# VHH binders against Uncharacterized protein YDL144C: the designs that were tried, part 9

Target 1, 356 residues: Uncharacterized protein YDL144C, of Saccharomyces cerevisiae (q07589)
Amino acid sequence: MSRILVIGAGGVGVITALSLWLKKESDVSLVVRSDYDRVLKHGYTIESCDYGRLEGWRPHHIYSSVEDAASAADNQGYNYIVVTTKNIIDGPVNSRVSNIIRPVLEKNKELHGPQLTTHILLVQNGIDIEKEIWAEFPREQYRYTVLSGIQLIGSTKIGSGHISQVGQDHLSCGAFDPQDAAAIQAANDFVRMYSNEGQNFVEFDPRVRYSRWKKLLYNAAINTSTALVGLDVPRCLEFGVNKKSTEIEVFHPAMREIIAIAASEGIIIEEEFITMFTEITRKKVFKPSMCVDCEKGQLMELEVILGNPIRIAKRNGVATPTLSILYNLLVLVQAKLKERKGLLKFDEKTATLVDE

## First folded at step 1 (VHH)

Design q01 (framework vhh_7qbe_3)
Fold by ESMFold2-Fast, scan of step 1:
Order: structure tokens, then sequence, then C-alpha cells
Structure q01 (fold): chain B 356 residues (1-356), chain A 119 residues (1-119)
């Protein structure tokens, strides 16, 4: 039986743990931080469009930290580490994915050496998110694979220990390195363990980089624009000049720039997805995750959604006028959030930034 | 950790051809060529995607230079045809191997190889 550690107890992480638990083909551990005491005593209250209403639900194991989960691993270790936390690379160093997973990789290495391969599944937005793991963990010292999880779920934590899922659980899972046979096998195994017939949709992703660029059509154009202005998608579309300027001069140009960057890597994204992603939430009063994060005073996944795409564009000679304006304005929004949290300081007497 | 080694530079007559190579010590993602001529700043020449499916060229070299790669050999190439005196420069190979936070350009650079185009 595969032992799976899910890190991140937000809407995505809790539903991920629930789906694995319901299938009964894995031993599921969940790292719960702020809600630990509530969940330990009362379990989760879940209202799911796919899985129904559950009261008092718990996975097989819960831990208050990754370190505790690693220490509690018996002689079996963990076969999978599923990371569902937000990827904020310009945030605190201890929140970086490589630092989060390190205790588990060190413990697995200590217990099994080269005999246990740890499969790291990143259920996170963005492009180039796997590169930090490859850079920080030399393969001669650690035996692991890195897997991509693209989740189209609409799931939110609406209170302590309370999850509301209103969008279908749709997961695509594949290998970041398409030449890594062990990663491909691990992704297929995860798909089987996650699948609940008639309740969710999960598939093996043979084209991880394609799928990630495709999702960025929505994230880099719509999540970003809504976060910048603090409006839901229908308001952004209706409030535009002649009810057209937002889609024609902001969303569509940003999406075309993403398509051009993907093309610079040899990846062709069909132009029909511009229309599809613009229309999918046109009549749904929906605030994307980056907009919600900004409104809650939480740092945004800015670098993995805009920063990395723009860096790739610059390296490959692709112009990004629309994405660059969105990025540079959102850098100011991110700085405002950092200042409010005490992570950035401004001296009003000298009118200068004290700490960067 | 990643090392890039350029080769193939030298003296060539105007209108001639030259092929530059760049060998990486390991796997790379996107790669490109840059050059710095006498009294000029470093400028972009050409780039190629990790799959080799997309290429981009500076207007000054478009139609004359061809970038290509052989991933099995970890090698990048620049085929330079119809060379002009203005192409005289040190040519640098650049590569992206792993994500390195805080950079807008290629993470790894070679030492450069000199190309001199005489009249």
Amino acid sequence: as target 1 above (356 residues)
Amino acid sequence: QLQLVESGGGLVQAGGSLRLSCTASGRTFSMGWFRQGPGKEREFVASISWSGGSTYYADSVKGRFTISRDNAKNTLYLQMNSLKSEDTAVYYCAADRYYLEGTWEYDYWGKGTRVTVSS
C-alpha cells in the first residue's frame, strides 16, 4: 500500500486527501497547520459537488508539521509527497517548496537509501516550478521523481475545518521530465489511486509542459487582471469600454503572448482556447484564486504565473508588452501586501525603500 | 555546476561561412547565442527552445545564421553564412539548466569564442 503525504490543508489539499482516502488504495497523511486543533478534535466538514457532504472526516493520519510527519514515518517512509501549498517564490525562504519537502526527503534517504524512490507531486500553478527541486536535490544523493498535478477544481476553505467544493475535481497528472520512465509509471500509479469512478475525473498527462502553458492562458490573463482591479470575471468583462475592451485589449493580448512564449519552446497551443477560457467564467460570478488571495491580504503566486513566463520570453526573444505591464503593476500590489505584513519597509522621511 | 564550452571561432573572409559549437556538461533547457563586438554592448543573436522546435533570430542575422541543437550530445550549434565585417565579435553560448530565482536572462554562460571577419 502506497504511503502518501499531502502537504497543504487548503481547499485543494483536503479534497486531494479525501479522494485518495475514499479509493482505499493508499495510506493517507495530511499536514494541517492553522486548523490542526479543530481537525484533531472534530475532523473536517466537507461540502463537495463530487463527494457529497461529510462531517467529522479525517484521513488515516494528521500531523501539525512536515517535520512531525517525517519523524512519524515508520520503516516504509513515504512513497508520494503531494504538495498543494501556494508557490510564492518571492515570499519567505522557509515557504519555498524545496525547503518544505526537505525533511521528508532526508528521512526517506536515512531509512531506505537508494531502495525507496520518493515521488514528489506538485499540485501547484505555474511554469518551471520543478526546476528548484532538481537544483536543490542532486540525484546522486536523493532518489526521487517530480510529477505535475494540474487541478481545475473549485474548492475553498470557508472556515476552520470547513471545505466547500463547487467546481468538479479534475486532475491531470504527469511527469515533468518526459524521458523519466519511473516518473511516468509513478504518475500512472497515482492516477489509479486517485480515481473514483462516477465522482471525479483524473487522467495521465503525457504533455505536462503543454498543459501548464495552456492553463496559463487563464491564470496569466484573468487571475492577474482580476487581482489587480479587485473584481470578479463577469464585472471585468461588463465594465470594459463598450463591454468589449477588457477581453479584446487585455485578456486576449495577454493570452496571445502566452501562446507565443509556448511556441518559442516548440509547444503549439490552439487559438480556440482563447475564446474557451474567456467564455468559461463570463456568466459565473467568480473571483479567481489570485484575486481572493489579494483581498485576504495574502501574497500572490506572481512569479510562477507571470515572472517565469516573462523570463522565458526574454530569453527566447518574445515580446510581452501586455504581460509585462500586468506583471510590473502586480509587483507593486505584491509589495503593498509585503509592506502590510512587515516583510517590506519604506522610510517616509527619505522616501526610500529600506529593505528589499 | 553546469559548464558551457564554445568552439569553432577563428578568422574568416567576408562572404564566408563558419560553424560555432557549444557543448554543455549536462542537460540544458533553452539555449542561445549572444555576441559582443569591439566597442559595443553584448547583443542577442539567436535562441532555440529546449525541444528544438522554435527558433528566434536578431534581425541583423536573420536569413544568414541558423541555430540548431543535438540534445543527445548536449551540443548547441550556430551556422553562420554570408559573414560580414559587422559580425566580428566574441560569441557567447548561454543556457538555462535549472530554475534560478531572480534572473531575467540565461543562467549559465560560456567563456566565449572569437570570430573575426576580414575584408
Scores: ipSAE 0.000, ipTM 0.146, lowest interface PAE 17.2, mean pLDDT 86

Design q02 (framework vhh_7qbe_3)
Fold by ESMFold2-Fast, scan of step 1:
Structure q02 (fold): chain B 356 residues (1-356), chain A 119 residues (1-119)
Amino acid sequence: as target 1 above (356 residues)
Amino acid sequence: QLQLVESGGGLVQAGGSLRLSCTASGFTFSMGWFRQGPGKEREFVASISGSGGSTYYADSVKGRFTISRDNAKNTLYLQMNSLKSEDTAVYYCAAEDLYWGSEDAYDYWGKGTRVTVSS
């Protein structure tokens, strides 16, 4: 029976743990921070469109930290680490994905088990998110694979230990390295363990990089623009000049630049997806996650959604006028958020940034 | 685990003032106040950086509310002036300790304190 550690006890993480637990094919551990005492005593209250209403639900194990979870594994380790936290590359070093999972990977290495391979499933937005893991954990020293999880789900934490899921659970899981047979097998095994027939939709993703570039048509154009202006998608579209300028001069150019960058890597995305992504939330009063994060004063997933695409574009000689303007303005918004959090200091008397 | 305890809520007349406090059981990075009025979704009110050097406010409270903190006491404050009936809500304290990145906006939340503005 696979031992799975889910890191992140928000709407996505809790539903992920619930789906795995309901299937009864894995031993599920969840890292719960702010709600630890409540969940330990009373369990979770879950209202799910896929899984129904549950009271007092708990996975097989709960831990207050990743370090505690790693220690509790003793000599057995974890087969899967599912990371559902935000990927803020330019945030505090100790919050980086590689640093969050490090206690588990170090413990698995100490177990001296060439028979133990840890499968790291990143349920996070963006491109090149796996590269940090490969850079920080040399494969000569650590035995692991990295898997991609693209999740379309409307699940939110509405109170302590209380999860509401309104949108159906749709997960695509695949290997970041399409030549890694172990990763491909691990992704297929995860799909099997996650699948609850008639309740969710989960599939193996044979083209991870294609799927991630395709999702960036929405994330790099719409999440970014809405975050910058603090408006929902319908307002952005209606408030444009002649109710057309936003989609024609901001969204569509940004999406076409993403398509051009993907093409520079040999990945073709049909232009029809520009229309699909523009229309999908046109009549839904919906603020994308980056817009919500910015409004709540939380750091944005800026580097994985815009920074990395632009760096690839520069390397491959692709022009990104629209994405670069969005990125550079959002860098200022991110700096404002960092200053608020004490991660950046400005001296008003000298009018200079205090470098550390 | 970190615990947050709000205090200072109560009944106050329109145009009056009220000061809310939130005591944390340990060190916190950024902290903020959120509120939820009757039949409404939870909304952002104000936030402050770990050092206290940066503050942010919702447009509806700018110029009327002041957020501050006393790190020696692990306490967050919200000074509310020129109170209006629309400020009636349960006010929640929220804190971030490590930025390890949950889906939630803040890692820790208090139970809330009720504020009623009469007129």
Scores: ipSAE 0.000, ipTM 0.212, lowest interface PAE 17.2, mean pLDDT 86

Design q03 (framework vhh_7qbe_3)
Fold by ESMFold2-Fast, scan of step 1:
Structure q03 (fold): chain B 356 residues (1-356), chain A 120 residues (1-120)
Amino acid sequence: as target 1 above (356 residues)
Amino acid sequence: QLQLVESGGGLVQAGGSLRLSCTASGRTYAMGWFRQGPGKEREFVASISWSGGSTYYADSVKGRFTISRDNAKNTLYLQMNSLKSEDTAVYYCAADYFGELYSPTEYDYWGKGTRVTVSS
């Protein structure tokens, strides 16, 4: 059986581990940090629209850290590393994805050298998220592939060891490098191991970059706007001027800018997706993940959702008036969160940012 | 740039009591105590929510140690009763602005530690 390490025990990570566990085709390890002691003693309580109600559920193995998982007494290493944590490029250096996965990649290399290929599956939002991994782990020293996981799921941790999933599990898995035969095979193998017929939808993604730009129509327009104002999607739509200004003057312009950026690198996204993404949550009282993160005082995935798209736009000569305003206001929100965490310091006497 | 300063450590006889304090230079949310004994890994001892309404203890100290806080003074306490030689360790105060009620691996801020020695 494939040995799979899931990093991140939020709503997405726990359901990912559960689906793999239920299929019985892999040995599943989960890294649980904040809830570790609770989960060790009581397991997870899961209320899932796809998988039913479970009490006292645990995957095959639970670890309190990635380092502990890497050091666990085994001689096979991990075939897959599934990263479901937030990707906060502008956050603490120890929270960078490359630093999170490093202990496992080093241990796999130590155990198997060039004989084991490690498949790194990033189940995270955003564009260009794979580039850091290619930059930090030279291919002459490490054998790995990088896979994209796009999860369309409504799953939230509602308490310690308690997961609620109300939106159906739909995973799209593919290779970031569409020419990498090993990555394509690994993605297809993961789809097989994740698939639970009649309970979830999982498919191989032959067009990873297209799919990521397409999802950014929602993330860059709606996650961002809701995070700024602290409102769920239906409230944003209903509270607009004449119940139309939000969608017409904020959401749709932001979405069109994303379409223009994708087009600048040769990827065409159909205009019908603007309507689809606006309507999909119109009548669901739902706060997107960035809004929830902001309300919990957690740093937002700002750079991978807005920063990277805007940098691509700038290089390619694409105007981004709506995305740039959203980005620059959210940079201030992110700075407020960083100041609250002591990651940013302001000197009231000189009225200046204290640089490190 | 939050600072945590522990105090109250020292030498105590087995069966005795000791109270540790940790003062923070600013506002904190979840707080906890960890310890590292001679030749051992750092281990979780106890944690407390921002309001003091929820507390969590390692099984080895449950019933003997009590964690509490005074938010007006930005101070965390650990009351240690019925001390055993196995409790000998450097005790560290930890704080996280936005973490869960307990987090053995992701606290943002740590003190320098205070030494507790329990003699037989």
Scores: ipSAE 0.000, ipTM 0.105, lowest interface PAE 20.1, mean pLDDT 86

Design q04 (framework vhh_7qbe_3)
Fold by ESMFold2-Fast, scan of step 1:
Structure q04 (fold): chain B 356 residues (1-356), chain A 118 residues (1-118)
Amino acid sequence: as target 1 above (356 residues)
Amino acid sequence: QLQLVESGGGLVQAGGSLRLSCTASGFTSYMGWFRQGPGKEREFVASISRSGGSTYYADSVKGRFTISRDNAKNTLYLQMNSLKSEDTAVYYCAAGEWYDLTDEYDYWGKGTRVTVSS
């Protein structure tokens, strides 16, 4: 049986572990940090629109840290590492995806050497998120593949050991490197192991980079704008000048810039998706993830959603006036959050940022 | 910055009743109550969906506690009846937001203390 380690015990990570566990084709381990003691004693309480109501649920194995999961006596290595944590490139070094997975990847290599290929599935937003892994772990020294997971699910950790899922579990899984036959096979195998007929929807993604650019139509225009102003999507649309300025002057221009950047690297996204993504949440009173992160004082996934797209645009000669204004204002919001958390230090006597 | 503020804690005699409130500074999808008693780990008490159509209770409080919400006031309630000394704990309000369909995080209040004397 495939041995799978899920890192991140938020709404997405717990439901991911549950789906794999229900299919009974995997040995499932979950890294649970803040809720570890509660989950060890009582398990998870889950209310799921797809999987029903469960009390006292736990996967096959629970660990309080990634290091503990890597060092467990029962660890025969992990075939899959599923990362569901936020990807905050400009955050603390220890929170980097490469640093999060390092203990597991090193231990798998130590214990199993070239006999085990580890499949790293990134269930995270953004573009170019796989490149850090390739850079940090030379493929000549490590046996692994990197897989993309795009999860469309409304799942919330509403308290210690309590998950509420109200949006259907929809996962698209594919290979970041379309020429990597092992990665393609691993993605198809994951789809099979994750699929629960009649309960979830999971599909193989043959066009990972297309799918990620397409999702950025929403994330780079709407997550960003709502985070900047602290409003839900319907309020942004209704509060605009003549109830039109937000979509016409902010959302649509940002989306068109994303389409232009994707086109500059050979990926065509039809403009009809601009209307689709604008309408998809027009009547749903909810705040996108970046808006929620900002409001709760958590660092935003700024670099993978705006920074990386803008860097690609600059390299390829694509103008990004709307995205650049959003990015540079959100850089200030991110700095405000970092200062409040003690991650940035400003010296008021000299009126300068301390580079320490 | 979603802020949760609990109120209504205090001293109550065994067999008595107490009502806890939690006011949210903004939109919330799902909300719940947790508690941590002296020398115990934090445990789940009850949860409620945004519409109020779905509620879940820990076995230890089923039939005694009732969770409800008033969306017009952005307020969550926990009606506690037939209180026992074992219910003595700091009670925490927790909230989740339905947003991007990819990730979610906990929001927690600072807690309100309930002491049940016999």
Scores: ipSAE 0.000, ipTM 0.120, lowest interface PAE 17.6, mean pLDDT 86

Design q05 (framework vhh_7qbe_3)
Fold by ESMFold2-Fast, scan of step 1:
Structure q05 (fold): chain B 356 residues (1-356), chain A 120 residues (1-120)
Amino acid sequence: as target 1 above (356 residues)
Amino acid sequence: QLQLVESGGGLVQAGGSLRLSCTASGRTFSMGWFRQGPGKEREFVASITWSGGSTYYADSVKGRFTISRDNAKNTLYLQMNSLKSEDTAVYYCAAKEFYGTLDHSDYDYWGKGTRVTVSS
């Protein structure tokens, strides 16, 4: 039985742990931070369109920190680390994914060395998110693979220990390195352990880079625009000039720029997806994750969704007028959020940013 | 856009110590030190990941040199101990762009270098 550590107890992380627990093919540990005391005493209350209503639910193990989970691994370690946290590259250094998972990788190395391979599954948005893992953990010192998880789920935490899932659990899992046989096997094994027949949709992803760039059409155009204006998708579309300016002058140009960047990286995305992604939420009164993050005062996944793609565009000579305007305005929104959290300081007497 | 400025070079006697610093004009990902001695090609000396969690050294300097960084100050350091005449070179600071491609072996930005001379 695989030992799986899920890091992140938001809507995605809790449902991930639940699906694995329900399948009964893995030993599931969940890192729960702010809700730890409530969950330890009362468990989770879950309302799921796929899994039904549960009261007092817990995975096999819960920990208040990644460090505690790593220390409690005893002599067995973890076969999978599933990271469902937001990937905020421009946030505090200690919140970076590589720093979050480090205690587990160090403990697995200490206990097992080359005997245990740890599979790191990044259930996170964005482009080039795997590269910091490869850069920070040399393969000569650590035994691991890096897997991509793409979730198209609508799951939110509506209160302490309370999860509401109204969008179907749809997971695509694959290897970031398509030549890594161990990663491919680990992804297929995860799909098997996650799959609950008739309740969720889970598939092996043979084209991780394609799938991530394709999803970016929605994330870079719609998540970003809705976050900037604080409106759901139908309102953005209906409130546009003649009910057309948003899709024609904002969404479609942004999506076309993403297609051009992907093409410069050797990834061809079909133009039909511009229409598909514009239409799929046109009549769903739903705020994308970046919009929700901004409204809750949480930092946005800005760099992995816009920053990295724009830097790739600059390197490859691709013009990004629409994405650059969205990015630079959202940099200001992100700075506002950082200032509110005490991560950025402005001196009003001198009218200058305190650069420290 | 990003600029790197090295400092701390100079003349030092064999067996002595010297500390090099490199200040970046902005955030950097992985950083490293390279050197070029008289009549030699530029060679790798040491590198450090952006978190400071992993460090790498050329065999010729391992155990004598220590690389470190202070991300709050955007500054990279190289503490050089037990210096040898063979360590005489121009030392270059190199950096990966913080949000760019994260290939560990390829550096995006380079400083102009600082000269280290180790006398017998």
Scores: ipSAE 0.000, ipTM 0.192, lowest interface PAE 18.3, mean pLDDT 87

Design q06 (framework vhh_7qbe_3)
Fold by ESMFold2-Fast, scan of step 1:
Parts: C-alpha cells; sequence; structure tokens
Structure q06 (fold): chain B 356 residues (1-356), chain A 120 residues (1-120)
C-alpha cells in the first residue's frame, strides 16, 4: 500500500488527502499546523461539490509538523510527498520547499535499502520549481523523483477545520523530467490512486513544461496585474481606457512575452489561448490567488510566476518589457508586505534598507 | 449561450461499435462523457483535456473506448468498440467553463444526451 504524506492543510491539501483516502489505495498522512488541536479532537468539516458533506473526517494519520511525520515513518518511509503549500522563494528560508521536505528525505536516506524511492509531487504554481529540489538533494545521495501537479480547484479553508470546495477537483500529474521512467510510472500510479470515478477529474500530464508555461499566460498577466491594483478581473477590464487598454496594453503583451519565452525553449503555445484566457473571467467577479494573498497581507508567489520566467528570458535573449515592469512593481509590493511582517528593515534616519 | 448537442447513438449488437459526437456552439475547455444506464446512477465514462494531451477512462471502458476531440470543429468524440449489454445507457456530453482559470471540470454545461442500446 503506498504511504503518502500531504504537506499543507489549506483547501487544496485537505481535499487532496480526502480524495486519496476515499480511493482506499493508500495510507494517507496530513501535516496540519494551525488547526491541529481542533482537527485532532473533532476532525474536518468538509462541504465539497465533488465529495459531498463530511463531518468529523480525518485521514489515516495527522501530524503537527513534517518532522513529526518523518519520525513516525516506519522502515518503509513515505512513497509520496505531496506539497500543496505556497512556493515563496524570496520568503523565510525555513519556508522553502527543499527545507520543508528535508526531514522526510533524510529519514528515507537513513533506510539503507536501495529499493526505497520517494516521489515528490509539487502541487504549486510556476516554472522551474523542481530545480531547487534537484540542486539541494544530489541524486547520488537521495533516491527520489519530482512530479508536477497542476490543480484547478476552488477550495478554501473558511474556518478552523472547515473546508469549502465549490470548484471541481481537477488534477494534472506528470514528470518534470520527461526522460525519467520512474517518475512517469510514479505519476501514472498517483493518478490511479487519486482517481474517484464520477467525482473528480485526474489526468496524466505528458507535457509538464508545456502545461506550466500555458498556465503562466493567465498567472503572469492576470494574477500579477490584479494583485498590483487590488481589483477583480472584470474591474481591470472595464476600468481600462475605452474598456480596452488593460487587455490590449497589459494582459495581451504579457501573455505574448510568455509565449516568446516558451518558444525560446522550443515549446510552442497556441496564440488562441491569449483570447481564451482573457475571456475566461471577463464576466466573473473573481480575484485571482495573488490578489487575495496581497489583500490578506501574505507574501505572493512572485518569483515562481514572474521572476523565473524573466530569468529564462534574459538567458535566452527574449525581451520582456511588460513582464519586467509588472515584476519590478510587484517586488515593491512584496517588500511592503515583508516590512509589515518584520521580515524587512528600513532605517528612516539614513533612508536606507538595512541589509541582512 | 453555450449549447452541447450529442449525436451518434442508436441500437447496436453486442461486440459492435458506435461513434458518439458532441458539438459545442461556443468555447469549451476540458470535456467528458458520462452515462446513465437503466436503474443505475449516472457514472463517469471518459474525459479529455483541452489540448487532447491527457485522457482518463473509467475502468469498465478502458481499452474499449477512445475519447478524442477536434478543437477546430468544437467537437468531442467517443469511439466505442467491443460494446457490451452493460454499456446500454443515455450518454451525456459535458464541458466546464474555465471558471477558476485553466482546466476546471466544474461541468456547468451538459447536453440532453444520446441513447445507446446494446442488444445481446
Amino acid sequence: as target 1 above (356 residues)
Amino acid sequence: QLQLVESGGGLVQAGGSLRLSCTASGSTFSMGWFRQGPGKEREFVASISYSGGSTYYADSVKGRFTISRDNAKNTLYLQMNSLKSEDTAVYYCATDLEYYGWSSTDFDYWGKGTRVTVSS
């Protein structure tokens, strides 16, 4: 039976654990931090458009930390680590994905059997998110694969131990390294274990990098712009000059720059997606996740959505005038959030940033 | 207003084949086929991503049915081979709006269905 550790007990993580638990093909552990005491005593209250209403639900195992989960693992370790937390590269060092998963990988390394491979599934936005894992965990010392999870689900924690899911559970799972046969097999195995016929949609993704670049047409143009101005998508479109300047001068140029960067890597994204992604939420009063993060005073997934694409563009000689302006303005918004949280210090007497 | 129109249903002998089509009058993203047999609950049959790069099948039809799409024609297909009496059902085409961005399976738009009867 596969042992699966889900890290992140937000709307996505809890529904992920629920789907795996319902399938009855895995032993499911969930790391629950702020809600641990409530969930330990009373379980989760779940209102799901796919899975129905549940009271008192818990996965097979609940831990208050990744360290506790790793310590509780028997000689078999964990076959899968599913990471559903936000990926904030420029945030505190202890929140970096590599540091979050380290206790599990170290525990698996202690098991001297050469047969245990850990499959790390990153259910997170952005491009090049797998590279930190490869850099921090040399493959000659650790046995693992890295898998991509692209999730489009409307699931939020609306109270302690209370999850509301209104958008259908749709997961695309594939291998970051398309040449890694073990990763491909692990992704297909995860799809089977996650699948609940007639309740969710789960698909194997044979083109992970293509899918991630394509999603960035929306994330890099619309999540970013809405976060910068604090407006929902329809307001951004309607408030533009002649109700056109936002899409023509901001969204579409940003999307075209993403297409050009992908093309510089040999990945062709269909031009029709520019229109498609602009129209998707035109008449839906909806604030994308980065806009919501900013409103809640939480750090944004800035580097994986804009930083990494721009770095790739610079390496490949692709011009990014629109993305670069959005990025540099959002760097200031991120710094404002960091300063308010005490993560950044400014000396008003000298008018200078206090370097750490 | 988005409309989905299924076609291709009918009567077929066990072991035979049928091809179902579903044409959309507007933008679609992920698409799927569902069915409801006599005295049974509605069940999932197959689904396909917008690009066609990913497909998923119910275990009962895996290896016998093939889902495909032609985005230029706004048409979804289900090729049904080696039909069994258990496949007798009304088949429904469904699509999501890209409601939460890319790749939502919140099936807000459904066709009226096409009936498939497999005789033994």
Scores: ipSAE 0.000, ipTM 0.147, lowest interface PAE 18.0, mean pLDDT 86

Design q07 (framework vhh_7qbe_3)
Fold by ESMFold2-Fast, scan of step 1:
Structure q07 (fold): chain B 356 residues (1-356), chain A 117 residues (1-117)
Amino acid sequence: as target 1 above (356 residues)
Amino acid sequence: QLQLVESGGGLVQAGGSLRLSCTASGRTGYMGWFRQGPGKEREFVASISWSGGSTYYADSVKGRFTISRDNAKNTLYLQMNSLKSEDTAVYYCAAEYTPFDLGYDYWGKGTRVTVSS
């Protein structure tokens, strides 16, 4: 039986843990931070379009921190670390994914040395998110694989210990390194353990980087624009000049720039996806995750959705006028959020940033 | 490009029954029914997973409506029993196409249901 640690108890993380728990092919541990005391006493209330209504639900184990989960691991360790937290590269150093997972990787190494391979599944948006892990954990010292999880799920925490899921649980799981046979096997094994036939939609992803660039057609154009203006997608489309300017001069140009960046790496994305991603939410009144984060005063996944794509574009000589304007304006929005949280200081006397 | 065509709407007396159908031009993932009454916003009615193993219903229709599908015919059904005047609406079929979907990609043009008192 695989031992799986899910880090992140938002809408995505809780449903991830539930799906694994329902399949009965893994021992599921969940890290719950802000809601720990309530969930420990009362469990989760879940309203799911895939899994029904549950009261008092708990995975096999609940921990208040990653460090506690690592310390509580018996001599079996963890086979999978599933990370569902927001990936905010420009946030506090201790919140970086590599720092979050470090206690588990160190403990697994201590318990099993090189005999246990730890499979790190990043269920997070963006491109180049795996590179920090490879840089921070030398392969000579650690045995691990890095897996990609792409979820197209509509799941939100609507109260302490309360999850509402209205969009189907769609998961694509694959290997970031397509030449890593162990990673490919681990991804296929995870798909098997996650799959609940007739309830969710899950598959092995043989082309991780393609899939991530493809999803960025939506994330880099629509999540970003809605976050800037605080509007849902249908309002952005309807409020444009002649009900056309948003899609023609903002969404479509941003999407075409993403296609050009992917092409600079040898990855071809069909132009038809521009129309598909624009139309799929035209009449669905919802705010994408980046817009919701901004409204809650939470830092946005800015660097993995826009920063990294633009850095790749600059390295490969691809022009990104639309993405760069979106990025630089959202950098200011992010700085405003950081200042409000005390993470940045501005000296009014000298009119200069103080961030030592 | 996927096409969805609803049928089965019409006029029915309160307390009566009606069965709606939605035929897809190809294979679909998750499917659902939505409705919009005069002067109201579109609301969720029912959804069904690709294999039919999971169904979800709005509280207002639970116990009265049954969603089902026949994947061999690419057809979705909504059996409506104990109809009320509040059920009067245009009913829309919606479908997800692939695992990469961000929710329902395809929508039909709707079929009108009128429940007379």
Scores: ipSAE 0.000, ipTM 0.132, lowest interface PAE 16.6, mean pLDDT 87

Design q08 (framework vhh_7qbe_3)
Fold by ESMFold2-Fast, scan of step 1:
Structure q08 (fold): chain B 356 residues (1-356), chain A 120 residues (1-120)
Amino acid sequence: as target 1 above (356 residues)
Amino acid sequence: QLQLVESGGGLVQAGGSLRLSCTASGFTDYMGWFRQGPGKEREFVASISSSGGSTYYADSVKGRFTISRDNAKNTLYLQMNSLKSEDTAVYYCAARWLDEYTYGSEYDYWGKGTRVTVSS
């Protein structure tokens, strides 16, 4: 029986834990922070288009911190760490994925040395998100694999301990290192444990980097633009000059730049996806997650969606005029959010950023 | 508007083979086959990613059915081998769009179905 630790109790994390729990092939632990007391006493209220309505639900184990989960792992440790938190590279250092998972990897190393392999599944947006983990945890000292989870699910926390899932649970799971046989096997095993026939859609992803670049056609063009202007997708399209400027001058150029960056790495993305991603939300009054994050005063996944692509483009000599303008304006939006949260200080008397 | 048209259904004897096709009016992302047998709810059969690189099968058809696609022809296939009476159903082609922020059942495109009857 696999022991699985899910970190992040938002819409994605809770449904992930529920799916694993329903399959009954794993021992499921969930890290719950702000909602811990409510969930410990009353469980979760879940309204799911895939899994039905549940009251008072909880996984096998609930912890208030990753440190507590690591300490409670006994001599067995965790076979999988599933990270569903936002990946905010430019946020507080302790919120970085490598720092979040560190207590588990250190405890596993202490208890089992190189005998226990821990599979780290990143259910997060963006490109190059695995590289920080490889850099912070030398593979000579730690025994682990890194897996990619691309979650196509409309699930949100609408209240304390209350999850609403209105979009079908669709997960693609694969290995970031396509040559790592252990990672490939771990991904296939996770697909099996996560799959609930007739209720969700889960598949093994043999082309992780392709899939991530492909998803960035939408995230880097549409999530970013909507976050910048605070509008849903149909409003962005209809409010454009002659109802055309947004898609022609913003969305499509941004998508083509992503295709060019992927191509510079030897990954070809079909041009048809530009039309597909533009059309999929044209008539749906919907705000992508980055736009919702801004409205809630939460930091955006800016660096993994735009920063890293642009850095790759610069290294490979690919021009990114549209992505760079979007990025630099969103850096200002991110700074505004940081200032409101007390993470950045501005001195109005001198009109300068207060450097700490 | 995306249209999906299934073909290739018919009457086949147990142990026989049949190939179903589904032609899309335009580019599609994820695609799959579903079926509904007499007196049963609709059930998943097989799915395939946009590139054809990833496939997933229901346990009841693993080793017997093969899903594939030809993107140049906008066509999805289901090769059905070693057919059993339990495979008798109307088979539906479906297309799903990628993106968690827009994913939902109302975005799914469905064909009208093609009937497969497996005789004893």
Scores: ipSAE 0.000, ipTM 0.221, lowest interface PAE 14.3, mean pLDDT 86

